# VH-VL binders against a6qqv9r220to316, part 13

Target 1, 97 residues: a6qqv9r220to316
Amino acid sequence: DCRICAFLLRKKRFGQWAKQLTVIKEDQLLCYKSSKDRQPHLRLALDVCSVIYVPKDSRHKRHELRFAQGATEVLVLALQSREQAEEWLKVIREVSK

## First folded at step 5 (VH-VL)

Design x35 (framework fv_roledumab)
Fold by ESMFold2-Fast, scan of step 5:
Structure x35 (fold): chain C 97 residues (1-97), chain A 118 residues (1-118), chain B 107 residues (1-107)
Amino acid sequence: as target 1 above (97 residues)
Amino acid sequence: QVQLVESGGGVVQPGRSLRLSCTASGFTFSSYAMHWVRQAPAKGLEWVATIYYDGSNKQYADSVKGRFTFSRDNSQDTLYLQLNSLRPEDTAVYYCARDEYWGYFDYWGQGTMVTVSS
Amino acid sequence: AIRMTQSPSSFSASTGDRVTITCRASQGISSYVAWYQQKSGKAPKFLIYAASELESGVPSRFSGSGSGTDFTLTINSLQSEDFATYYCQQYYDYPLTFGQGTRVEIT
């Protein structure tokens, strides 16, 4: 059972982007490197994270969701559109309660 | 061992509907995302749609959004593609393909021909 | 959408030839490129993923290279069964897109 899932780009070290299946189950965000992976590569508890949306514009190349724990940015995801970003933000806010 | 078999193609007039099926065997179907890819006569390959292993995530090409619906029945090892409001430009061989690593296709079916003509 | 452009569209070759097919992406896609072979009237056959990784069972005369925007498929000693159309495909972002294909014809 998952609330939402999509093939999203995850920001890696040195500014690279990697496609990963991204899933929200319960209050966790999970990233899978491969469609054959049975275990997620990354688990993030959404109840202890803040998230901001940085839309694509003349100075930003992608629609990004940036997740932080305290002052530390722990995850950046790129979405295909503003509509997709808003859908994900809605789910994130719902499961963080 | 791995086999994908498409069916349901045919000749229809514009505006009509068809339902394509793809039966899978030789692997754990419920563990794989799946795709539909089409090829118009004498033209190249065009990705149509992707469905996640449990059916929860679906992606569609812009040319088919709102007209085509992708679904799967993991208990029957079967994929379905419902083609609605068909247009002459939808004429193509439709292939079912197994996903690897979110977007390349390691196994393909033989294809089923959809012809939309007036 | 990311456009994939193959060059050339077609060419003639003889058995034993070394042939190279090029594929260019309209933006940086890292190494998220796959290659397929399609023979007349048949479904495509998977050859290469991650730009350079050869699928198990594919003959070693096939190789892939490149990263970013420029990619190549090389067949280093063409066999009679290699006369086919070859497609590159990016899987960096949706929508997934293919090159237009390169037809390798017998001379």
Scores: ipSAE 0.014, ipTM 0.670, lowest interface PAE 7.4, mean pLDDT 87

Design x36 (framework fv_roledumab)
Fold by ESMFold2-Fast, scan of step 5:
Structure x36 (fold): chain C 97 residues (1-97), chain A 118 residues (1-118), chain B 107 residues (1-107)
Amino acid sequence: as target 1 above (97 residues)
Amino acid sequence: QVQLVESGGGVVQPGRSLRLSCTASGFTFSSYAMHWVRQAPAKGLEWVATISYDGSEKQYADSVKGRFTFSRDNSQDTLYLQLNSLRPEDTAVYYCARDEYWGYFDYWGQGTMVTVSS
Amino acid sequence: AIRMTQSPSSFSASTGDRVTITCRASQGISSYVAWYQQKSGKAPKFLIYAASELESGVPSRFSGSGSGTDFTLTINSLQSEDFATYYCQQYYDYPLTFGQGTRVEIT
């Protein structure tokens, strides 16, 4: 059913982060505040978004996936590692076809 | 430069209360989740409680829920842990610890000793 | 709650030895494991997150591996400052839980 699922950090207003259960199901990305929630608090259609990966390095503190609709950034997720980021990016590319 | 300093520990009899404090410096305190972790003498580490960056969300270990209260004052860069109805099994060194939201602890204070004995 | 079990509970070693400490979770936790070092009388020190990512400033002789339920901390060529107790911790779900610790002692 779900293509991939993990607890990722979601960037909030003012640059704080929240750890949320993040799921890709079909062509949608869903974020839940808690694993016990039945409704996602964020739902994003991946077929209308572009995604860029900004790796952690000396200038960037986190591995980030940044989602945009047109020129507008609509979601930023942080991953634990390059390996996790690349795994998620692969699934996103597959379902965005 | 990141520093966490705990205080407020002591020796108390069962049923009494203590208030622990943790003063943070060297980082933007309001941008981090914080935790308390304890360690009984000659025992391992036990997570006690977490508080979100703005204090709006808190979680407690089942063993302390209803007795301990976690709070923070972002204007003073200080954490507080109110220990009520203390039991001998609460005897431990109490550490405050910093969390960049994942749930692991990149910096720890030196700890403050709480001894609950008759 | 997710139980974390470390083995061995204690280990005697000499400088230059390769030390391997294992940690098992009672359920799948992906890579959500951190490792800490605690020297006698001191606070724990952060070593590793995401099972295998080394914290900046931690010597390269430390490494972590594993995914799912089985995790390993390895110290290649043990140094005198490495005699300590090591703890694994899962941060997959609350309540957060630690292993019971593995004490690395001088032979």
Scores: ipSAE 0.660, ipTM 0.911, lowest interface PAE 1.5, mean pLDDT 92

Design x37 (framework fv_roledumab)
Fold by ESMFold2-Fast, scan of step 5:
Structure x37 (fold): chain C 97 residues (1-97), chain A 118 residues (1-118), chain B 107 residues (1-107)
Amino acid sequence: as target 1 above (97 residues)
Amino acid sequence: QVQLVESGGGVVQPGRSLRLSCTASGFTFSSYAMHWVRQAPAKGLEWVATISYDGSYKQYADSVKGRFTFSRDNSQDTLYLQLNSLRPEDTAVYYCARDEYWGYFDYWGQGTMVTVSS
Amino acid sequence: AIRMTQSPSSFSASTGDRVTITCRASQGISSYVAWYQQKSGKAPKFLIYAASELESGVPSRFSGSGSGTDFTLTINSLQSEDFATYYCQQYYDYPLTFGQGTRVEIT
């Protein structure tokens, strides 16, 4: 049912990170903050967003996918590895049109 | 009173199958993600699988991926773990456990013993 | 996968003792740590979540602390019912992983 699923860290308002179940289903990215939540905490249509991959390096502590609508950053996810980030980018490119 | 009761364990030869069940009572079962955790004799705890409240998301430990299938029946308040292609290293007590925050376990069943031997 | 290493693996203690068990993660996991108690032949019992939050009904002699990579479980004034194996568990990321356990034995 979902194209790709993982527990990823989501960047919160004051720079904290929270673990959330993140799934891509059809053309939407859904984040669930709690296993008790029947509805996603965040629902993002991928066809109206741009995605930038910021790899971990000497200046950046995490592998991040940053989602924006126009100039506004709407979501930042941290991933465990470059390989995981590339896997997610592949799916995002396939579902967004 | 929250209760989880496992059943279906037994002694089986390598390559065979077993189906474990866990019946839940005392809480709104359909609102919780659930897990299976196992413990080999005289060893520690090992997470096996997770299933979301509605069964739409499932995650498995690499050691059991492709062999075990986790499912649930919310109308009967029951979990199922189908164990296929069993190996001696699958010998363990299998516990079902109730999820909190996608990963810790606030209630556990009593466990059911699975022994895989030739 | 995130490895959780407990120390010591086992030790002997007497009733009334203050007991400290340590748990170390192979990478930073913030405060996503839970602790469980397991008595011989029984299922594990939930004690603590978020590194330091005590589950309702767990005696106040139990406490947890730590963040990042280093975590501790402390039992003040050990009681006879506290002789058990204790496990830490990270729930920062999947796969979920446990420490190998620390067995607290009667002296």
Scores: ipSAE 0.013, ipTM 0.686, lowest interface PAE 8.2, mean pLDDT 88

Design x38 (framework fv_roledumab)
Fold by ESMFold2-Fast, scan of step 5:
Structure x38 (fold): chain C 97 residues (1-97), chain A 118 residues (1-118), chain B 107 residues (1-107)
Amino acid sequence: as target 1 above (97 residues)
Amino acid sequence: QVQLVESGGGVVQPGRSLRLSCTASGFTFSSYAMHWVRQAPAKGLEWVATISYDGSNEQYADSVKGRFTFSRDNSQDTLYLQLNSLRPEDTAVYYCARDEYWGYFDYWGQGTMVTVSS
Amino acid sequence: AIRMTQSPSSFSASTGDRVTITCRASQGISSYVAWYQQKSGKAPKFLIYAASELESGVPSRFSGSGSGTDFTLTINSLQSEDFATYYCQQYYDYPLTFGQGTRVEIT
């Protein structure tokens, strides 16, 4: 059973973004290229990641959640709104405890 | 300034072909998915087709699938829409539009008119 | 395909009026709704995304609300430049679909 599920943008190489079904289940974040796909294209263990929220403002085009393992950025997601970002942050913090 | 300029519209008889172009400027064209949206006279907006940023993936509305072909040339910042086997129902202003990645359109061209009549 | 139905089809209004346009989706689409303004003879202009988020440069008199199936665009204190046709659009799933439009006319 998933904790939260939505279509989010995933940052690609060279500044492109791709809309993907994103799910948090247990302590993992999973990204699917299509809702028809049985296997995720990305699996991320949340208990070993830090997350930073970078809100949209005059200097930042999108609401971003940036995930890092140590000093290495491993995933950047964009959300539609501050409210959605805060909802996802709450779930991430609860799951990673 | 973001600009999209369509061209290639005209008046044609049913069954004929047209090639529409859309020239982009003012942004990194190769980073954005693009769409064609049409509007028949005195009617609403209808999504026609999409093409991914690198041209590797395309989707078409059922009404045009098999007849229309979407392509892009990232080196020239240009989109193309090949309209084949045109029908009177294809009469519309055709807009190219930039995808803000979510599937909504933050910038639109001025449109080019395609009229299919006998 | 997800059907988007707008009401009313047309609305007569005066400057200073509060105008409300509704949009209903045939299935749940969360907040994946955008709104556009189109003036006669011109291309549509982007106004709102995520049901309620204003695009940069759009006047604050415009607001959007709703989630699931029912969505609303409100213009608080209509200005002369606001007389136009307004369209909602869902971007939850392909094919992308628009409402039929609501025309805001001078009384």
Scores: ipSAE 0.647, ipTM 0.903, lowest interface PAE 1.4, mean pLDDT 91

Design x39 (framework fv_roledumab)
Fold by ESMFold2-Fast, scan of step 5:
Structure x39 (fold): chain C 97 residues (1-97), chain A 118 residues (1-118), chain B 107 residues (1-107)
Amino acid sequence: as target 1 above (97 residues)
Amino acid sequence: QVQLVESGGGVVQPGRSLRLSCTASGFTFSSYAMHWVRQAPAKGLEWVATISYEGSNKQYADSVKGRFTFSRDNSQDTLYLQLNSLRPEDTAVYYCARDEYWGYFDYWGQGTMVTVSS
Amino acid sequence: AIRMTQSPSSFSASTGDRVTITCRASQGISSYVAWYQQKSGKAPKFLIYAASELESGVPSRFSGSGSGTDFTLTINSLQSEDFATYYCQQYYDYPLTFGQGTRVEIT
């Protein structure tokens, strides 16, 4: 079963976003276009990614988790609050061990 | 400054049609999901329909499915709601509202009144 | 559909009062709740998202709390401009649904 799941925003091209069911299971992050979908639209191995948290403030519109493989940004998620972002960061750190 | 302005409301008899418009300004319209929300006289708010930023994904309240059609023209910064087969219970102020993808509404228009009566 | 039930439907209050409005979801919706204020003859105004996050420009006397099924909107010290109808809304799942509204009337 999953370690954590929630509806999060996933960044699309040109500044648009899509609300998707996001799940961490084992050491993978999975995004589903809807809760009815059986297959994830995105699958990301957390053990090969770095994550940074960019909190919402006067310069940043959203609480974002940015995932990179090396220097390449592969995923950006937006969360509703600092508390939710910190909860997700904790799980990501635990499963990427 | 973000502005949404509705138009197209009026008084019609049951079974007739109206086309509502909402003109957006002050933001990049093509980057936002949009909704219509209505409010019957002396009643609460009822979500009517949503349209994705590109216009390809739409959802409707069960009460209006098959009768109302939502569309958008990103080149004109305008939303449209086609109201067909109107019923007395569709009488309401219709608001357009902006959504930053979560499903809540950070900006609303001032509304346009639709009255369906015989 | 997820039903949102507000209570009370209306009540009278005086300036300076601490006002609490309750909203209950028919199923667990985590923190996916927004609150709106509507003054007579006007469009609703956005106040709160994620159950407790205050929109920029909204006075700090407004606060939201709750998670799961039970949510509250509190106005710490009611001002004359706060007499209005307040609505909760869930955005956990479609169809999007609102509470019936709570009207805060002057005593």
Scores: ipSAE 0.627, ipTM 0.901, lowest interface PAE 1.6, mean pLDDT 91

Design x4 (framework fv_roledumab)
Fold by ESMFold2-Fast, scan of step 5:
Structure x4 (fold): chain C 97 residues (1-97), chain A 118 residues (1-118), chain B 107 residues (1-107)
Amino acid sequence: as target 1 above (97 residues)
Amino acid sequence: QVQLVESGGGVVQPGRSLRLSCTASGFTFSSYAMHWVRQAPAKGLEWVATISYDGSNKQYADSVKGRFTFSRDNSQDTLYLQLNSLRPEDTAVYYCARPEYWGYFDYWGQGTMVTVSS
Amino acid sequence: AIRMTQSPSSFSASTGDRVTITCRASQGISSYVAWYQQKSGKAPKFLIYAASELESGVPSRFSGSGSGTDFTLTINSLQSEDFATYYCQQYYDYPLTFGQGTRVEIT
């Protein structure tokens, strides 16, 4: 049913971070506040989004995937590792192209 | 070099209070959440509390809720843990620890010993 | 709270041995596991995060694996400085919890 699923950190208003169940299903990315929620609180159509990977290094504290619609940043997710980020990018490329 | 240095431990009787401090250096302290973790003699590690980078959010272990208070002073690069109504089971080495954003700890202080006994 | 159970509680080994420590979570925690080394009288030292990612400066003889509920720390060729107590920790949810520890002793 889903292509990929994990708890990821989502950037909230004012720079706070929250763990959210994140799922890619069909061509959509869905974020749930908890695994018990029936409806996602965020839906993103991946075909109209661009994604940029910002890896963790000495200048950047997190592995981030940043999603934009046009010039507007609509979602920032933090992942645990480069390998996890690369796995998510592979799935995003497959559903978008 | 990242350093965390704890102080303020000691020997106290049950029901008394202590204030622990942790001074940080070698990183941008104001950008990090911080934690306290304790270890009773000959026992394992127990998470105690966390405070967000700006002090606006705090979480405590159930065993210390209502008795311990976490605070920080970003202008001094210092953490404080106020220990009230101390019990013998609070006897432990108390570590301050720097988390990575996911809640694992990449740096620990040397620890400060709190002994609660008659 | 998520309970972390390590096995064995202690392990006797010789230098050059391959040693394996296991850690089991009471519920699925994906890969949100870290491992620490603690020597007598010292603070814990960070080794591994995300179940398998080795911290810079940690010797390559250390490795981690696992996902879901079952996790393993392996030391490929034990050195004299590796005799210590090892702890797993979950950071999937609060409260943060540690395993009870596994002590690696000289045979």
Scores: ipSAE 0.008, ipTM 0.608, lowest interface PAE 11.7, mean pLDDT 85

Design x40 (framework fv_roledumab)
Fold by ESMFold2-Fast, scan of step 5:
Structure x40 (fold): chain C 97 residues (1-97), chain A 118 residues (1-118), chain B 107 residues (1-107)
Amino acid sequence: as target 1 above (97 residues)
Amino acid sequence: QVQLVESGGGVVQPGRSLRLSCTASGFTFSSYAMHWVRQAPAKGLEWVATISYDGDNKQYADSVKGRFTFSRDNSQDTLYLQLNSLRPEDTAVYYCARDEYWGYFDYWGQGTMVTVSS
Amino acid sequence: AIRMTQSPSSFSASTGDRVTITCRASQGISSYVAWYQQKSGKAPKFLIYAASELESGVPSRFSGSGSGTDFTLTINSLQSEDFATYYCQQYYDYPLTFGQGTRVEIT
């Protein structure tokens, strides 16, 4: 069972983005390249990450959740709206406690 | 200014082929997924095909699988749609459209008309 | 495939009218809905994404709402340039699908 799931954009190298099925289950965030994939191509433990929300504005094209382990940014997800971003951020904070 | 310009449409008989082109300008073409969407006369919009930013992943509507081939040339900022084994029901205006990765279309070309008739 | 059904198929309206167009998905698609405007003889123009987010440059009289299966596009005070056909589109899953369109005509 999962806490929350949606198709989100994952930031790739060189400014590209990919739409991926993103799931939070237990304390892990999982990204699947395809709905047909049995295993995630990315698995991130949320208890060892910090997350910041960067809203879309005149300088920022997307609503982004940026995940870091220590000083290293390990994942950037884009969400469709402020409301979706706040929903995901709430779940992330709950499972990270 | 983002622009997409289609060309290559025309009138052909059933069973023949056409190659459509779409030239992009005003943005980093190689960073965007692209689509072809068609519209038959007096009908609605129908998604035809998508191609990823690098050309490695493609998807086609069931109605055109095996007959249409989508490709891109990132060095020339150009898309191609090869239409083979054309049928009367392929008659439509064909639009190329830009995708900011979500699967919706923020910019569209003006379209090119393909007419398949005997 | 996810079917998108619009209602009504067409209607007549006057400038100043409040216009509401409905779009229904055959399954839950969260907020993965976009809306387009198409004027006669022209390419579609992007209006709304994520069911309710207005594209930059689109007049504020346009708004979208809904989630799950039921979505609406509203034009609060119809202007002469708004007579057009409007399409909803789901981008939850492939194949991508559009509604059949709603034509807003002058009378």
Scores: ipSAE 0.652, ipTM 0.913, lowest interface PAE 1.6, mean pLDDT 92

Design x41 (framework fv_roledumab)
Fold by ESMFold2-Fast, scan of step 5:
Structure x41 (fold): chain C 97 residues (1-97), chain A 118 residues (1-118), chain B 107 residues (1-107)
Amino acid sequence: as target 1 above (97 residues)
Amino acid sequence: QVQLVESGGGVVQPGRSLRLSCTASGFTFSSYAMHWVRQAPAKGLEWVASISYDGSNKQYADSVKGRFTFSRDNSQDTLYLQLNSLRPEDTAVYYCARDEYWGYFDYWGQGTMVTVSS
Amino acid sequence: AIRMTQSPSSFSASTGDRVTITCRASQGISSYVAWYQQKSGKAPKFLIYAASELESGVPSRFSGSGSGTDFTLTINSLQSEDFATYYCQQYYDYPLTFGQGTRVEIT
């Protein structure tokens, strides 16, 4: 049922992060506080978003996927590795088409 | 340079209490989740408790739940672990450890020894 | 709780050996595994996260692999400073749990 699922970090206000179960289902991205929760804390339609990948380097602490609607950044996720980020990008491109 | 320094350990009799502290420096303390991990003499590592960056979410190992209380003071860059109703099996080196939200520990303190003996 | 089992609990090795330490989770945990090194009388040192990602500054002779339930830590050519106890840890779910540790001792 889901296309991809993993515990990712979601960016909060003031630079803090929260580890949340993140799922792509159909054309939506859903964030849950835990695998036991039935209601998502966040729901995002991927067909109206752009996404960019900002890799970890000397200026960036985390591998980040940044989602925007037009010029407005609506979601930032951190991933554990470049490989995980590339895997998520592939799925996002497939469901956004 | 990241530094974590534990204190407050000692030798106590069963049923007594101790308060452990961990002072942090070299990073923005209020932006990190923190944990306590213990290690009994000649034994392995055991996770004890976690606290979120703002102190709003705390989790405890079943072995210490109801006896230990974790807290933090972000204005002082300090963690506290209140150990109540201590048992001989609580004898261990107690480490504080830093977590960038994933649940693994990139920096550890040197540890403080708690000995519970009769 | 997710149980992490390391094998063996201890073994002897010589400088230059390729050593492999295994860690098995009682359920699928994807890649949510970290590895630590602990030298006698010292605090643990962080080595690896996400099963295979090396922490900055950790020598390249260390590598991790695995996904799901079976994980390994490999030291490609053991150095004298590598004699230590190694721990795996899952961070998939709470309570957080460690393997019991594997002591790598000199022959």
Scores: ipSAE 0.648, ipTM 0.902, lowest interface PAE 1.6, mean pLDDT 91

Design x42 (framework fv_roledumab)
Fold by ESMFold2-Fast, scan of step 5:
Structure x42 (fold): chain C 97 residues (1-97), chain A 118 residues (1-118), chain B 107 residues (1-107)
Amino acid sequence: as target 1 above (97 residues)
Amino acid sequence: QVQLVESGGGVVQPGRSLRLSCTASGFTFSSYAMHWVRQAPAKGLEWVAYISYDGSNKQYADSVKGRFTFSRDNSQDTLYLQLNSLRPEDTAVYYCARDEYWGYFDYWGQGTMVTVSS
Amino acid sequence: AIRMTQSPSSFSASTGDRVTITCRASQGISSYVAWYQQKSGKAPKFLIYAASELESGVPSRFSGSGSGTDFTLTINSLQSEDFATYYCQQYYDYPLTFGQGTRVEIT
């Protein structure tokens, strides 16, 4: 049973993106390459990450959640809307320790 | 500005083949997923095929799987759709369409007409 | 496959009318719905994504709403350039599917 799940875009190399089933379960964020996959392609412990929301505007094409471990950016997700981004931020902050 | 131009349509008999092309300009073609969508005369829109930005992943509608082949040449900013074993029900205007990974289409070409009849 | 059903299939309207088109998905698709406008003889034009987000450059008289299975496209105060066929599309899962279209005709 997960806290929240949705198909989000995950940032790849060279500015490309991939739509992936993204799930928060317990204190982990999991990304699956496809809905048919039983094992996640990416696992991220939320208790060791900071998250920043960068909303879409004239200089930013997408609503992004940027995850960092220390000074290193480890994951960037794009959301469809401000509302979706705020829903995900709320859950992330609730599960982080 | 963003432009997609389809070509290669025509009139063919059932069982024959056609090769459609779509030439892109005004954007970094290699950074976008692309689709083909068709529309039969006086009917609605039907999704046909998907190709990822690098061509490594492809998906087809069940109605065309095994008959149509999608490819791209990022060095020439061009898409190709090979239509084999054409049937009368493949008669449609074929559009190429751009996708920024979500699966909806922000830009469309003007279409090329494929007619399968005697 | 996820079936998208639009209603009505067609109707007549006058400039200044408020027009509402509905779209129903055969299963829950959250907000993964886009809307397109198609004028006779032309390619579709992108209007809305994420059920309610208006594409840049699309007039504010257009709005979208809904979540889950039921979605609507509304045109407040219809203009002469709005007579067209409108399509909803789900992009929740492959295969991608469109509604059958709703034709908005002049009276």
Scores: ipSAE 0.628, ipTM 0.909, lowest interface PAE 1.6, mean pLDDT 91

Design x43 (framework fv_roledumab)
Fold by ESMFold2-Fast, scan of step 5:
Structure x43 (fold): chain C 97 residues (1-97), chain A 118 residues (1-118), chain B 107 residues (1-107)
Amino acid sequence: as target 1 above (97 residues)
Amino acid sequence: QVQLVESGGGVVQPGRSLRLSCTASGFTFSSYAMHWVRQAPAKGLEWVATISYDGSNKEYADSVKGRFTFSRDNSQDTLYLQLNSLRPEDTAVYYCARDEYWGYFDYWGQGTMVTVSS
Amino acid sequence: AIRMTQSPSSFSASTGDRVTITCRASQGISSYVAWYQQKSGKAPKFLIYAASELESGVPSRFSGSGSGTDFTLTINSLQSEDFATYYCQQYYDYPLTFGQGTRVEIT
């Protein structure tokens, strides 16, 4: 079963973003290019990642969740609001435990 | 500051073609998805088409599929909408609009009027 | 396609009034709703995204609420520059669709 599911922005190279269906199942985060796709375009194991929340402010255009494996940033997601970001953080913390 | 300026509208007979342009300034054009939205006289807003930041992904409203073609030139900061096989029901003000990738429009141009009549 | 229906289609109001405009989606769209203001002869202006998030520079008298299928735009104390047509728009799924508009006219 899915713990949480929403259309989020995924950071691409050169400062662009793509809106993707993002799902957390068990301990994995999955990104799909569209809701019509059967296979995810990205799979990320949450138990081996750290996550940092960078809220939108005068210097930051979006609410971002930044995922890293060690010192390497492996995924950046943008969310619509602080409330959405906090809900996703709560789920990530629960499944990473 | 952000500006979008449409041009290319005019009066044409049914079955003819027009090419609309939208010139962007004040932001990194190549980093944004863009849309065309139209509004018929005294009617509401209707989404027409979207193009991704690199032009690799395009979506069209069913009413214009096969007739309209969306393109962009990131080196010139310009959007194009090729209107083919125009019909009277295509009569509208056409706006280009900027998308922060979510599918809503934070900046709009002033619009360009397309009139299709005999 | 997801249909967006606004109510009322139009109404008269006076400066100082609290104005509420409703938008209903034909299916659940979570919070993926934006609101726009359009003055006569002008392009639409962006007001709100994510149902309730106010765009920078938009006066605080504007607010949005709702989730799922029912959404509202509220203008707490109507000013002379607020007489306009207001549109909701869903961006949950393609094709993108707008409500038919609500015209707020001076009494």
Scores: ipSAE 0.619, ipTM 0.892, lowest interface PAE 1.7, mean pLDDT 90

